# VH-VL binders against ER membrane protein complex subunit 8/9 homolog: the designs that were tried, part 15

Target 1, 192 residues: ER membrane protein complex subunit 8/9 homolog, of Dictyostelium discoideum (Social amoeba) (q55fm0)
Amino acid sequence: MNNNISITTEALSKAHLHSFKHHASSVNGILLGKADKNSILITDIIPLFHTQTLLPMFEVAMIQIEKYCRDNNIDMVGYYHSNQCIANELEPEPIAKKIADRLNNELNNMCFLMISKIEVNRPSGLVSIDKVGSDWLKNRKTLITIDTTSNSEDINEILKRNLQNIKESQIYDFEEYLSNPTRDWLNKSLVL
Key: E = the ipSAE of ESMFold2; O = the ipSAE of OpenDDE; V2 = 0.75 times the mean of E and O plus 0.25 times the DockQ between their complexes.

## First folded at step 3 (VH-VL)

Design b5 (from z13 with heavy chain Y33W; framework fv_zilovertamab; at its last look DockQ between E and O 0.82; V2 from the best seeds 0.76)
Fold by ESMFold2, look of step 3:
Order: sequence, then structure tokens, then C-alpha cells
Structure b5 (fold): chain C 192 residues (1-192), chain A 122 residues (1-122), chain B 107 residues (1-107)
Amino acid sequence: as target 1 above (192 residues)
Amino acid sequence: QVQLQESGPGLVKPSQTLSLTCTVSGYTFTDYWIHWVRQAPGQGLEWMGSINPSGGSTSYNQKFKDRLTISKDTSKNQVVLTMTNMDPVDTATYYCARGPYLWGEGRYFDYWGHGTLVTVSS
Amino acid sequence: DIVMTQTPLSLPVTPGEPASISCRASQSVSSNLAWYQQKPGQAPRLLIYGASTRATGIPPRFSGSGYGTDFTLTINNIESEDAAYYFCQQYNNWPYTFGEGTKVEIK
């Protein structure tokens, strides 16, 4: 019933930076890692869109992400979304639900996460959106832990540092890659 | 020429752990999921579980979740099924099969191994 | 779990005649349905995927149709080599499930 979700400090930082970079719009992306039985470990993310998600472009991105996954021994394990409208911060938009349905059909053990604010009660700033019947509903009781084995630095310090120097440590998404192919949306050279 | 071959013991005792290996050749290992399907004598097919060849993410039939582990060794082109606490009702022919990996392709089983009969008896 | 129900369970046929096997899913599987042939003592062989697409090397006398919950495998011009068990499988939802099978035998 309940997945035990953990996310590395690096992957979590990338997701929040994607949202911060495009704070005036909704953003989304794909979660990468490994899913097994009742656990999902997220070790990377691939940022996708920050204006409008067009399904044909999403399909193109997915084919490329699958190639990346094969080449790097990593799996797609979910989807993240951040809303533009602060009043409904955790209510998934219709396009996010459509993408989640499509991913759910392709992936067995996957997670759908909404990006929210980092708080004492929610140190990751993430909220799980669970499939209940035919709908997707937030579940604030799902535990999402930060895996600090590779980087134990406080996420707030990482975010503060990278926001102060955003031009030099800039994260790119697939939409930005489409307008300029030199923008590496896989962010292989990103230094946090 | 695509080939899958199961190997492992043909006989195990009740409560022991079964380990079966699926060795594949004739294609790129990471281009296809590997699935385990069993067939009890005179019975139909039962999907047991699957492994994503890229990062090794697994999916299991709920019937086996607490007893079944599927793992891979990409360098050997192998997938290993491990099932604990074997019982006489687990007597079956065990197949490995591959299914498409690519987004939108679906995971039907396009090539199957020859199968290996595992009998669970004292 | 999606239950796949096949009819008939046994289907006697004569060479040269057409035969049809039905497979019904307990809920919609869209077109995510495959058909397999299994001869005694052998592994299954993929015939049809995507409800209607023949796998490579499958003779055109095999065809599939259907969408949603009701699917049909049709074998035109039955040959003696077609005597086998036939199974449907859905791959729309995890866990994947199979029908119980249909034994096709020569009268």
C-alpha cells in the first residue's frame, strides 16, 4: 500500500532549483532511481517543462530519458510537479494527472510528488500524490526522507548557495534544450 | 539470434531456497525487461515478477512478494530468481522471458527460455 | 488483478476450417493484449501483440481483434501444426495476467 520514498540530497536540490528558477510558472520533470517492493530511492531528476507541457514533446523527452537510463544503469521511478498558483500549491493540475496516469501504466512502482516549501514537518518539501480509485490525491502522511549517504550537507545551505550564484550553477530543462541544444537538460556538469 | 536459457536445480526440498539463473544472448541486455513466469504441471501460466534491465528496479506478483527476489548481473547477461521457503505447491516449470523496454511499447513476452522444471519434494 | 477469461476451453477443429478463441478481461485493457501458442512440452510462442499485430514470423492465418474487454484470436485455414494450447495475456496493468488457455485439437 505505502511506498517508503527516499531522495538523495543532490536530486532533491535539483528539483527545488528547477522550481526556483521558474518560480512564475508550473514546472515538472522525471524522477530517476530504483524502485523495489515497498521502497523507492530517487537519486536524480530530469527537468522537463516550465511553461506548457505538450504531450508530443513529452513523448520525445521520454524516449531520450529511456536511452539515458539504459546508458547509466538507472530507472524512471516517478514524476514531479510544482504548481504556479500558490493558493493551490498541492493540488495537481489536470496535465500533471494525465502524465501521472501515463507513467502509472508504464511503471509498476512509481511515485508522483508535488514540490512544496521546506518546513519542519516536511524537510524534503515534497508531498506524495497517490492514486485512489480513478483520481490522484495528496497524502501528507507518506514519509519522504532525505538520503544523506553521499552528501550530508543541509539542503537549505545547498539551495541558498546555488540561488546566490544561479548563473554559474544553472540547471536546465528539456524546454530550454529545445530552444538551444547546448543547454544540457541532463545537467551532467551541474555543480551543487 | 535471441536466446534465453534457464539454469538451476531440478529438485529442492521443502523450506529451502530456490535459485534460478536466466542467461541471455543475441541482443543488447538493457533493451528488454526480463520476466519470470511459471507453469505448474497441467496448469496455466503465472507471472511471478520482472526486472528493469537498466537500474534493476523490480516488480513482483503480490503472491510471491515476501519470498521472491529478482536481481541482475549486466556484465554476465544474467538475471537471477531467488525464492525462499519453497513448498510442494511451487513445483512448476519456470520460464524466463523478455519484453520490450521502450516507452509505449508494452511488455508482452516476445522471446521465452526453454523452461526448467523444479520439483519440490522431500 | 485483471482476470482473463477464455472461451472455449477446448476447441476441436478440422483442417482447412477457421477457428476463433475469445478472451474477456474483467476491466478494460485497451489494446494491451497478447496471444501465445504453446505446444506440449514447449515454451509459449508469441503470436499477436497489441491485440492485432502479428509477431515476426507468424503466418497470416493468425489474426487478432478487439479492444477494451473483448478480444478474439482467429486462425484461418487450420493446419495440423496448429494443434496446441492458446493463451491470452494482458499487459495493461500490473500484475500481468494470463487466460486459462484453450486447447485446440484436430478432430
Scores: ipSAE 0.627, ipTM 0.833, lowest interface PAE 1.3, mean pLDDT 88
Fold by OpenDDE, look of step 3:
Structure b5 (fold): chain C 192 residues (1-192), chain A 122 residues (1-122), chain B 107 residues (1-107)
Amino acid sequence: as target 1 above (192 residues)
Amino acid sequence: QVQLQESGPGLVKPSQTLSLTCTVSGYTFTDYWIHWVRQAPGQGLEWMGSINPSGGSTSYNQKFKDRLTISKDTSKNQVVLTMTNMDPVDTATYYCARGPYLWGEGRYFDYWGHGTLVTVSS
Amino acid sequence: DIVMTQTPLSLPVTPGEPASISCRASQSVSSNLAWYQQKPGQAPRLLIYGASTRATGIPPRFSGSGYGTDFTLTINNIESEDAAYYFCQQYNNWPYTFGEGTKVEIK
């Protein structure tokens, strides 16, 4: 929980697109990348749900994501959650905390991030949620750095462009996949 | 058949750095976690850390976090343990072990190396 | 950290008789409990995982039971070759922890 957290512009863009597509609902998903003793680098995300998170379906998703991770030499490194209307500053829902606990038991070295509004002093718009005892609490002092090694473009410009191109219509989550198996919930074809 | 083998120096001086290598064979390297466990003479077992061979993510026992680094070389099917500032109290048999990767199975240790004794002495 | 307590620490057994080793966790570990056998000069060998599932190649005389905080390893019809240390290990919470070990001796 004391790790430095960084996220690529691509991963961050996908997370925001997922939240924007379902702006009237809570959304969640898995963070992919690499975790070390001092840092976590997030390089991709897998969107999961935008309505009710069902634990049995979550488990099914995790099995598939794990296979995907092995095939692509990447790891699950965390969990993200967004409340209704990104401006909502409430604590994570109980189900989000439960999922975080489940993931933490499997991964140990992981992060829990909430999607919030992008601000000048928080350009990622992400807030770290730390495990404190048996609970998960916001830690606004933790800064999530945007990794610009592969893309130095401003995140606001990227998000603006994505919205102009209606990219949110092209991202699908696992819940949508369950309703329509033709949907690519891994978003392999999504180009940002 | 599944095999794990530890290799490295059997003797380390105090304050020096230990480096051990775990070489695995008999299965697909990326299908299982690799763990390091040590055992002081006549004592119990102690988990030190683990590595996910897929992306290389690591997990450490807080006791060793500041001194311990675990890495992998997929091309060689090897995992490397590096521990700095060794002390006589670190004298132990060091094991690498394989554990399940699959979600929900848990990280127990189904196959172990033979272990390598590391003595820290001046 | 979860503390794993084994009892007894030493267990003399007559060949043909059963042996039982207890492992208690300081908090619930569900069924995420493994048992290992370690003979002198050898690495540990997995016996049981998931509290009650025998590993591949493990004889039927070895069995595990329990859930939550209390677990038992049972060796039926003890054989001379079963002389060893036995360890329990929880993998429910990080960091993973082991019991102290039980030395099974053949009378």
Scores: ipSAE 0.845, ipTM 0.932, lowest interface PAE 0.6, mean pLDDT 95
Fold by ESMFold2-Fast, scan of step 3:
Structure b5 (fold): chain C 192 residues (1-192), chain A 122 residues (1-122), chain B 107 residues (1-107)
Amino acid sequence: as target 1 above (192 residues)
Amino acid sequence: QVQLQESGPGLVKPSQTLSLTCTVSGYTFTDYWIHWVRQAPGQGLEWMGSINPSGGSTSYNQKFKDRLTISKDTSKNQVVLTMTNMDPVDTATYYCARGPYLWGEGRYFDYWGHGTLVTVSS
Amino acid sequence: DIVMTQTPLSLPVTPGEPASISCRASQSVSSNLAWYQQKPGQAPRLLIYGASTRATGIPPRFSGSGYGTDFTLTINNIESEDAAYYFCQQYNNWPYTFGEGTKVEIK
């Protein structure tokens, strides 16, 4: 519900690659960074699911992520979601709204971002979702700013290069870890 | 021994800014959230806001958001509450309190500072 | 905001008697409810969290029960040192809110 949201080029690339790897299914994950009074800066992301979100396993993942955050001086600051059929701006799925409610109750100061197509009027490809009453609704006026301080390269060029190098196959989510414990779902060794 | 201690001025004039410091000891600073709670004389308790000890993310009660800022200094084991444009109705005892860090443990307050009375009067 | 309503607001009791304080939430808070004791001039002290779990060092005469919207704090065989204000707190939804408090007085 904060209107000043920034995401680093690396974090943004990871989110889009997760979505691209599973373009025929819904994906979700956790945004990491720092949430201040009037701004949220996202500096990393942790991918979670690409088929179905099992709420008990989601709870387990949250505990593991907070242990990681505590050790790395970084906070959970939000949630991202991509609907099964990504074409245009879509309403958040019921499960996404349920997860957003759960996170909002724990974090109090967070953002909820839907992954959509990168366009001239949507340079990050992200759409902010705000809580209005008991529902979660799109706020198209909130522009997600790309923080280029660490990498000034255009996001479209980064994604093009990473897709040509098949980097989406190297990004792992928590669901893949549950099927194969050798998968690094924190993606510490991934270079984009 | 776990200890939390508030420090700051006991008297503030209307329109001035309040600054209170909470110093913690006896545990690892990053293992627990720190919250600020106030209590007006003869009244109940009111949650004001919280700070995550890891990255420093903050959460505020919307009632105070426009005037309240919470920050931390991990090297000093301190959390600072700053509140602008003080009014006589802000006269209260201000407490810092710690709460569980991990997901699912809840945001109850297991240890509290002694509290500091701040009187807003001309 | 979730409103927490405590009854009674004042409870005079005789030593050795049981005391019960009720806390009602305006909407379900599951088991995410805590109880605090506050003596004059002192900071609040955690008694119970998770509706029914006693905090470390709290005597067994204190017990909590309830789920959803209705909660009770019970003090069995009340002692003179238990004269204090008692507050419930929900931590299910932001912002965290407290009841108005119950003053337990020893007659």
Scores: ipSAE 0.742, ipTM 0.864, lowest interface PAE 0.6, mean pLDDT 88
ESMFold2 (binder alone), look of step 3: mean pLDDT 91; pTM 0.930

Design b53 (from z13 with heavy chain G99A; framework fv_zilovertamab)
Fold by ESMFold2-Fast, scan of step 3:
Structure b53 (fold): chain C 192 residues (1-192), chain A 122 residues (1-122), chain B 107 residues (1-107)
Amino acid sequence: as target 1 above (192 residues)
Amino acid sequence: QVQLQESGPGLVKPSQTLSLTCTVSGYTFTDYYIHWVRQAPGQGLEWMGSINPSGGSTSYNQKFKDRLTISKDTSKNQVVLTMTNMDPVDTATYYCARAPYLWGEGRYFDYWGHGTLVTVSS
Amino acid sequence: DIVMTQTPLSLPVTPGEPASISCRASQSVSSNLAWYQQKPGQAPRLLIYGASTRATGIPPRFSGSGYGTDFTLTINNIESEDAAYYFCQQYNNWPYTFGEGTKVEIK
């Protein structure tokens, strides 16, 4: 009796493309959607950083995302993270746990997802991380499903096509926006 | 002028469902979270839950989670509290209160509704 | 859950003297603490937030202090209209919790 998490094919594709664009480094971002009593539906994502997450810059990003959410009938519902270290792929890094704590204090009802390889036993490539006491640990009981209501295409085919078309080079994160304000950190022009 | 107004029945029988509406005016609905807080006679204030005015995401005190649902209707500037299986111990004054939807500001309650007394008795 | 403990629970005061109410959290809440005033038959009114920031329209005789686990609300030169219940609230950790309240009575 844990929260059910659903993510749309478009949001899932964006998260994986962000991770793939920066495969040799850690990446993170914010999950957008709606969180109810026993379920969270993720309908979009905002990529944040691909080098070092500096807390002041994270705070700036949160203020901008919050304004976007107010104007677009959508909520911040969680956080995603991908480790650069293969040996500890699913173990949240200290900075990831600190960001998750910060978001949890603001949102309460949220999810924390680690990005991993898509496999038969992990169709979304996502692993849920739950707060246990003061720590964040992998939770095998949380069901993560892909919401195909708006796009019924298989996620593996979507990713294959987008990687062949080098779409990962077209996804921009907030860090890139800070360096060049012409970059669309909302990725509204990205066609997947 | 900012106003929050609760409305609903003053009497509920044991095992019935309570429905209270909080209607707000004098500000932009999507700029503030709405929280529900109750106060039993002779007891202090107890936080029940809240709703995000944008997408409608909810947060609940675990004590009430199995019985409590909070929803919104942006077109009417209303938030609705629904609580099932009412018990005499749920007799209390129920308040809605607003909190800033502003990152880092904190969720303090700057304006409260007048409160509505709900008595649970047969 | 974080437990908020207020002392004293009842505080009789004479007009013109200062009154101080203590609020202790069972674990650190940083500066994320608010104080509310509630008169009989009325809703609570925000007095202080962020431990020490006075809310709009609140008279300067009200002040708050503290950080972490120990907080104080001070009412200097108390007036008869200040007879009310006073509650502290932490908003650092979910669920948000309130102190049990202090009744300030005018002698």
Scores: ipSAE 0.799, ipTM 0.898, lowest interface PAE 0.5, mean pLDDT 89

Design b61 (from z13 with heavy chain L102I; framework fv_zilovertamab)
Fold by ESMFold2-Fast, scan of step 3:
Structure b61 (fold): chain C 192 residues (1-192), chain A 122 residues (1-122), chain B 107 residues (1-107)
Amino acid sequence: as target 1 above (192 residues)
Amino acid sequence: QVQLQESGPGLVKPSQTLSLTCTVSGYTFTDYYIHWVRQAPGQGLEWMGSINPSGGSTSYNQKFKDRLTISKDTSKNQVVLTMTNMDPVDTATYYCARGPYIWGEGRYFDYWGHGTLVTVSS
Amino acid sequence: DIVMTQTPLSLPVTPGEPASISCRASQSVSSNLAWYQQKPGQAPRLLIYGASTRATGIPPRFSGSGYGTDFTLTINNIESEDAAYYFCQQYNNWPYTFGEGTKVEIK
């Protein structure tokens, strides 16, 4: 697996805001960027579900995201998930592992990140999940860094401002798009 | 018509770096993965690695990962294979091949370049 | 890595006869199996993908079958131009792997 993962401030903000918008339920989505032999750089994310993932609908979303990637010179590089139950926040739910297996089979070089609380020892709020044999287990040793090249503002200040401005209400996921096709689940116009 | 063309040196000395270029035409560059496959005279076909034509993400066969780098130049419709520390056992015909960039379709190789024989000797 | 084993490695046939080549995977590869033809001095040519789907432009005398670990390429009414090496390839698991190849010779 890849042991060096970087995520831009913008992409990280979107992932946390998706989680905040639906804090009472599990959320998931796709990480976009570039995966090299020694590192993965995540530069954007696409939110998918906020209640229950239906695998046939996940397949439909993947086809759409792949087309977006071809048109925008960006790749699918991983998956993020946030658990509904706070007591087991870092243990991937069965559905999350199933999706990670599906994506890993398609991409080979990818990462699986659980969204958790931002802490001094976890500045990004993200925890890497690695494939060990046939299972997916948390790996606290994988370095997840915040790429501040495009925006050097502290992530906590960005999230505070965006929550004060109720920006989480402006992030749409694929599940919301299924209910209302006018929702831009790629969030092209979103400014954080 | 779809075409893939390899170019590069036919002779490399031991410990030197190999650089091969695959130039494609007849289709939209970003619609298909490009793979590198080699064939040694006494052995079968061996998958080396691939590159995603969109963002440039790479996947490598673990046996080559420490020496192999695959890169692209979309403006030229080219994919480049670079392999360091060449050894006589790396003597082989090197092919670039095109694979589907379609979710769920899999990665079979529908078009291949003509192949470039690379001999590694002093 | 998944190991692909082909049998036979050499297959002499007379024009007009059917020929069958077997490919066995060390683990299940579902239907993610392709067959290639390679003539001397040429690049491989895709014949079959998805275990049984014939590639564009491939004559109907070529057919593929199988699922899981056992696959067969069948060439009915073999023609002299079919003298070549034939390789199977699994694309179910990374790294992708190929069989050793079968040499089909015409008498």
Scores: ipSAE 0.801, ipTM 0.895, lowest interface PAE 0.5, mean pLDDT 89

Design b70 (from z13 with heavy chain E105R; framework fv_zilovertamab; at its last look DockQ between E and O 0.87; V2 from the best seeds 0.00; counts 0 for: pae O 3.2 > 2)
Fold by ESMFold2-Fast, scan of step 3:
Structure b70 (fold): chain C 192 residues (1-192), chain A 122 residues (1-122), chain B 107 residues (1-107)
Amino acid sequence: as target 1 above (192 residues)
Amino acid sequence: QVQLQESGPGLVKPSQTLSLTCTVSGYTFTDYYIHWVRQAPGQGLEWMGSINPSGGSTSYNQKFKDRLTISKDTSKNQVVLTMTNMDPVDTATYYCARGPYLWGRGRYFDYWGHGTLVTVSS
Amino acid sequence: DIVMTQTPLSLPVTPGEPASISCRASQSVSSNLAWYQQKPGQAPRLLIYGASTRATGIPPRFSGSGYGTDFTLTINNIESEDAAYYFCQQYNNWPYTFGEGTKVEIK
């Protein structure tokens, strides 16, 4: 069947803040949660890179994320990407497609989401990318909903508050960890 | 020490629902995927689906997706296969098998249960 | 779905001789290929994974080779206890698929 994608307000906020922290560059990361027969629920995210993705370092990060998942009763369920280029903001970059292929080979039931601006007709700011043959193409038919079960606050208000409090500076990705091993790229203590 | 054991009915009638349980021991339940593979008498092996015992995420062979559900009970170290609308062509030995939960290692099956024969007949 | 084709389907061999079984994938599976042994009335047993890595406890007379679409399982100095069905399995693409099986018979 079609995958219906739900993302919690907390996970969505975290992904957008990662993008805002590095607004002039591409960012990416891993989506965590549970993938079911007809749906994927995303309850957390792990930020990875904010400049160039180093494929050998991506492999190292995946090994560590798998261990985190086993220890925390959560699964890898997908990948997010945000392009640097405004003219083609929703078209996956070549590196994004390579990462999606790599993840798809490990996870049969996954999603690939492009991050864009939040709009009235795109409340999450996310667009699904589906595998069609050997390529990855935008699919507007995939339902993406914000799961407000644990937090009913509007995503725009959450982002506004977190940006006013400069919370984006407190989100660390794996690339920052490679430059300074004291950075908690799993963001275990982050409160949004 | 690693053991997997299937249990469930040996006989089911056409249109009924099959329920099989795989009980594992000798390792940490959440460290390995559990897969279901079946084999019709005298035939080859067919992968049906799997479950990640950590978060409970499932993957299904599209051939079975609308009839098959795989679930887990971590407190009992069990994985359950439920398959609706059984037909005589579903007569087979059903195996649960353990797969690596390690990035880059792939999903081969290092330990198998003994298998349980399910006959679908009136 | 990736189709796995095994040849031969039946292989009679004399003890002490080498036996080779081929497995061909309909598209590249890299090195994501496993081999299993199944004796009558028993569950399959893992022999080889990653095309060439011997599983724990498997005798050194079993070896695997290949990459991409063409793979071989070799049993050197075959023993009577090796009479069994042998299956290849790709785990590169979903759904995972198996070959038809090769019956190794000891003369």
Scores: ipSAE 0.724, ipTM 0.864, lowest interface PAE 0.7, mean pLDDT 88
Fold by OpenDDE, look of step 3:
Structure b70 (fold): chain C 192 residues (1-192), chain A 122 residues (1-122), chain B 107 residues (1-107)
Amino acid sequence: as target 1 above (192 residues)
Amino acid sequence: QVQLQESGPGLVKPSQTLSLTCTVSGYTFTDYYIHWVRQAPGQGLEWMGSINPSGGSTSYNQKFKDRLTISKDTSKNQVVLTMTNMDPVDTATYYCARGPYLWGRGRYFDYWGHGTLVTVSS
Amino acid sequence: DIVMTQTPLSLPVTPGEPASISCRASQSVSSNLAWYQQKPGQAPRLLIYGASTRATGIPPRFSGSGYGTDFTLTINNIESEDAAYYFCQQYNNWPYTFGEGTKVEIK
């Protein structure tokens, strides 16, 4: 995984909002954008689960996401995950690794990103997870760049504003959709 | 009816760049992957790479990663293969092929172009 | 990369008899296995996908079986028009890989 990874402020905000909404739980979802042999640009995310990830439900979600991607001229480019308690610097949970393996078989140039704390030396709060043999390990040396071409505002200010406006309450994941089909798990109406 | 057609030069000099175009018709361009597969004379088939015409994401065989670029022109329903530093060993029939877009399934090649022979010679 | 090994590489068959071609993967490819027919001077044609599903327009005399690492293409009641090369292909892992090909000849 030698690709340069960049993520828009909008995509990054959505990922963090998903984590904030379920701050006491692990969360995961799909990264959308464009991938090449040398780079990955993440422009959106689809939140999936915040409790138990069931593989059959994951597959159902993926079928729908693929259709969504075709309809909206975007690609699946990766997977994100956050463990319980974002402050924990633990390795990805076993289920995350399993999902990553499945995706890696389907997406040749994919990234696996863990949501962590935003730090001065890691302004995105994201950590790349690389496949090493049959395992997935953190690679903290991989720099993930925030794409500010569309919005130059500081990510901390964006997140502050979102929290002040309780935007995390407006984001829904696929799991919530399964419980209530009226929920927009694609978050088309979400304005950040 | 589904159709794929390769077009480009049949002769390339060593160290030059090959450019091939795959033109597709008879279906929705963005609903299927486009793959490039080549076959050296009297040899087997070799997958080179693919592109998702929807978002434009590409996948490459590591063997060709440094030399191969695949792109698309949605307005023309075309996919373009560009391969640099051609060598006589790259002499082959080059095919573009359609691949179904389905999670965990259907990543085979259901329709093929006729193929175009590319000879690398001085 | 997953290596696909076909056996035999050459298969002479008498018309009316069955033909069987084996394909072995170096690791499991589940049911993500396809078979192609290629006649001289032509592009490959899809015969089977998902290890056992016939493509549209493919005669019933063609069948595929197998799962994991061992797969078989069977042609029942071989016809003269079936003279061709046959290739297996896995699409379980990147990069996609093909078998060497089997030349089926009519005696």
Scores: ipSAE 0.030, ipTM 0.673, lowest interface PAE 3.2, mean pLDDT 91
Fold by ESMFold2, look of step 3:
Parts: C-alpha cells; structure tokens; sequence
Structure b70 (fold): chain C 192 residues (1-192), chain A 122 residues (1-122), chain B 107 residues (1-107)
C-alpha cells in the first residue's frame, strides 16, 4: 500500500506562498517532517529556488538543511515543485526529476509533490508524483490531507492575509539568500 | 569511546514478537543513523532497516516491512527493534550498527554492537 | 535488489603473500562500496568505504579499488590475524546488500 501523506496548515501555507511570490517562474523546495512505513507527515518546508536550480548549489543547500534538521529533531521527507507553465501544470520538469532521484537515493521513504490550484476536490492544492520503475509519474488518486492540529485556520484566509496585509516578500528562498545573506531562507521568524 | 550494545531475549517462541534494544554511548546520539543487520547461523549479512535520529523517520528492507518496526528514545540513547510473527527461519544474531548522518556520505556501518543471538523455537 | 557476487568464496593464503578478493555488482554502484572483516564469533569490522578509503585504525596493508560494478579488496603481507570472512556491501541503492563472503584462511 502507498504511504498516507498529510501536511500541516503552516507547511502548506508556506509552499503556496513561495509559489505565489514567484508566480512567473518555477519554484521548488524541501519538505520536512517525519516518514514511516505507513505515513509521511509534512510539518515544514524550506524554499530553495525560483529561477533555476544549479545542482552544485542544491548540494550546498542540502548540507545546511541536514544541520537544521539535526538541530530541530526533524527529517527531510520530500521535495516540492511548481511549474511555470499552466498547460503542463502537473508534469515535473527534468530538473525536478533529477532532484527527486537524488533525494530518493538518500531517503528511500519520501514524497515528491507538485503544487497546483487549491480547489474543492483538492483542498491541499498538491498532487503526488510517484516513482514507477525508473521514472516519476503523477498520481492524482493519492489523497493528501491537511493536518489542522497545530493551526485550524482556513488556508485561503492565511494566504489572503499574507498577500494583502503582509508583504509576501517576507518568505525567502535559498536563491534570495544567496543574493542577500540577511534574507533568512529557513524562515525561522516568519509569522503566518 | 563509541559503544553499541544489543539487549533482549535470547529465545522467542514462534508467532511471538521480538523486542531488541540498542543502547549507544561515546558519541552524540543524533549525529548518526542506527541500522539493524542480522546474520543467520553460518550465513551472510542482511540489512533490515534504519532510523533517522533527528525526527525518527524509518526505512525498511521490503522483506521485513510488514513485521518490523524501529523506534528511538533519544533521552535514553536507545533504538528499539520490534518484529512480529517470529518464525524459526528468523533465528539469527542481530546487530545494531551506526552509519553516517552526513549528506552524501552513504550508508556504510562504521561501528557495530556485539550482536545478540535470538533463537526462535518452541 | 542489487546482487553482490564475491569471488573466490574460499581463499587459502600463505603469510607474507598478497591476497585479492573480487566483488561484482549486478548494476553500477558507483563508488558506494564498503568492505568488512568478520572473525568467528565477532561482529563485522569496517575496513574500506567509498571503494578505496580506509576506515580509521585499519592497517595500510588493506586497500580497495574499483568503480561501477567491479571491486577488489587487496591484502598485502597477509598476517595470521587476517584469517577471517570478508564481505562487500553496496550502499548505492535500497535495500543495501552484502556479498556472500570470502573465507580467508592460512594454509
């Protein structure tokens, strides 16, 4: 049986805000939480790139995320990607597949998620991409549930508030940190 | 001084549940993965599974996935292996071993416990 | 699963002479290969990782080589204490798998 995937309201909000901030480009990042044989719970995300992903810089980011995980008793559990091109919204780009392969070799028990629209039939706005043989294929049947135990607020209200009243530029990714090191790409002080 | 030590019952009856504890010392518990590897008498080594010391995420050899659970207690520097529905073919020496936590280092095992023989017999 | 095939399965040796053990993977494991020594009644001991890097405290008479599918452990100047089983292990793909073992014994 496939893993059950759940994501906290806060982690989900961060992933969508990353995509909204850079709506004209593809974005990606690392999913954090805990993975076991029957389930993956995502409790945070670390945003990485919004222009292009250079694999050597990805490796540098992974070393830093490893340290962060150890210091916070949390695990890397997956990868997310959002396409620029709406026509191929759920088809992962080649770089995303390469990153997923790299992570799969290290983690074995992980998930690969594409960000799509939040809608009634898909309230998380996420779609799982499953490893099938040597390739990564979308699986629309996998249900990704929202874990509301730490925050029960409606995701749409969180996103609306952060787009209207709080500048969305308050969420930073690794690419932005490289341009200005005062931009905390781990978002430790971000308030949703 | 890095040390790993397995403890638990030496004899288990068929269909019962095995519980083994790996207690570690001489290093920071969260710096390394803990793996379980077994060796049937006169046989080779078989990797069973591992646990990430940070958040407790686990990976299992598919052969054992339905019966095997690995957990940790960070405050006690312990990792626990639980395996259900034991069968005489599961008779083996069970080792815990540590491996790198560092990204890109791979999952080789630099320190091993002494091993504990578990016999499954009625 | 990646199958690791060791040859020979038994290797009688004379003290002072070199010995070589081969390990072949059913598909490429890059340099993600380790070698272990196991004496009777003892746990395995890591000798080599990354195909060629000696582990801490391992004498320089042990060396490893290879990349991809073919790997070799070489023991120069065999000593009587080197009589043991030797195993290769790949850590390139899940699940991690071990070779069948090579028994090195003094003749």
Amino acid sequence: as target 1 above (192 residues)
Amino acid sequence: QVQLQESGPGLVKPSQTLSLTCTVSGYTFTDYYIHWVRQAPGQGLEWMGSINPSGGSTSYNQKFKDRLTISKDTSKNQVVLTMTNMDPVDTATYYCARGPYLWGRGRYFDYWGHGTLVTVSS
Amino acid sequence: DIVMTQTPLSLPVTPGEPASISCRASQSVSSNLAWYQQKPGQAPRLLIYGASTRATGIPPRFSGSGYGTDFTLTINNIESEDAAYYFCQQYNNWPYTFGEGTKVEIK
Scores: ipSAE 0.588, ipTM 0.835, lowest interface PAE 1.7, mean pLDDT 87
ESMFold2 (binder alone), look of step 3: mean pLDDT 92; pTM 0.940

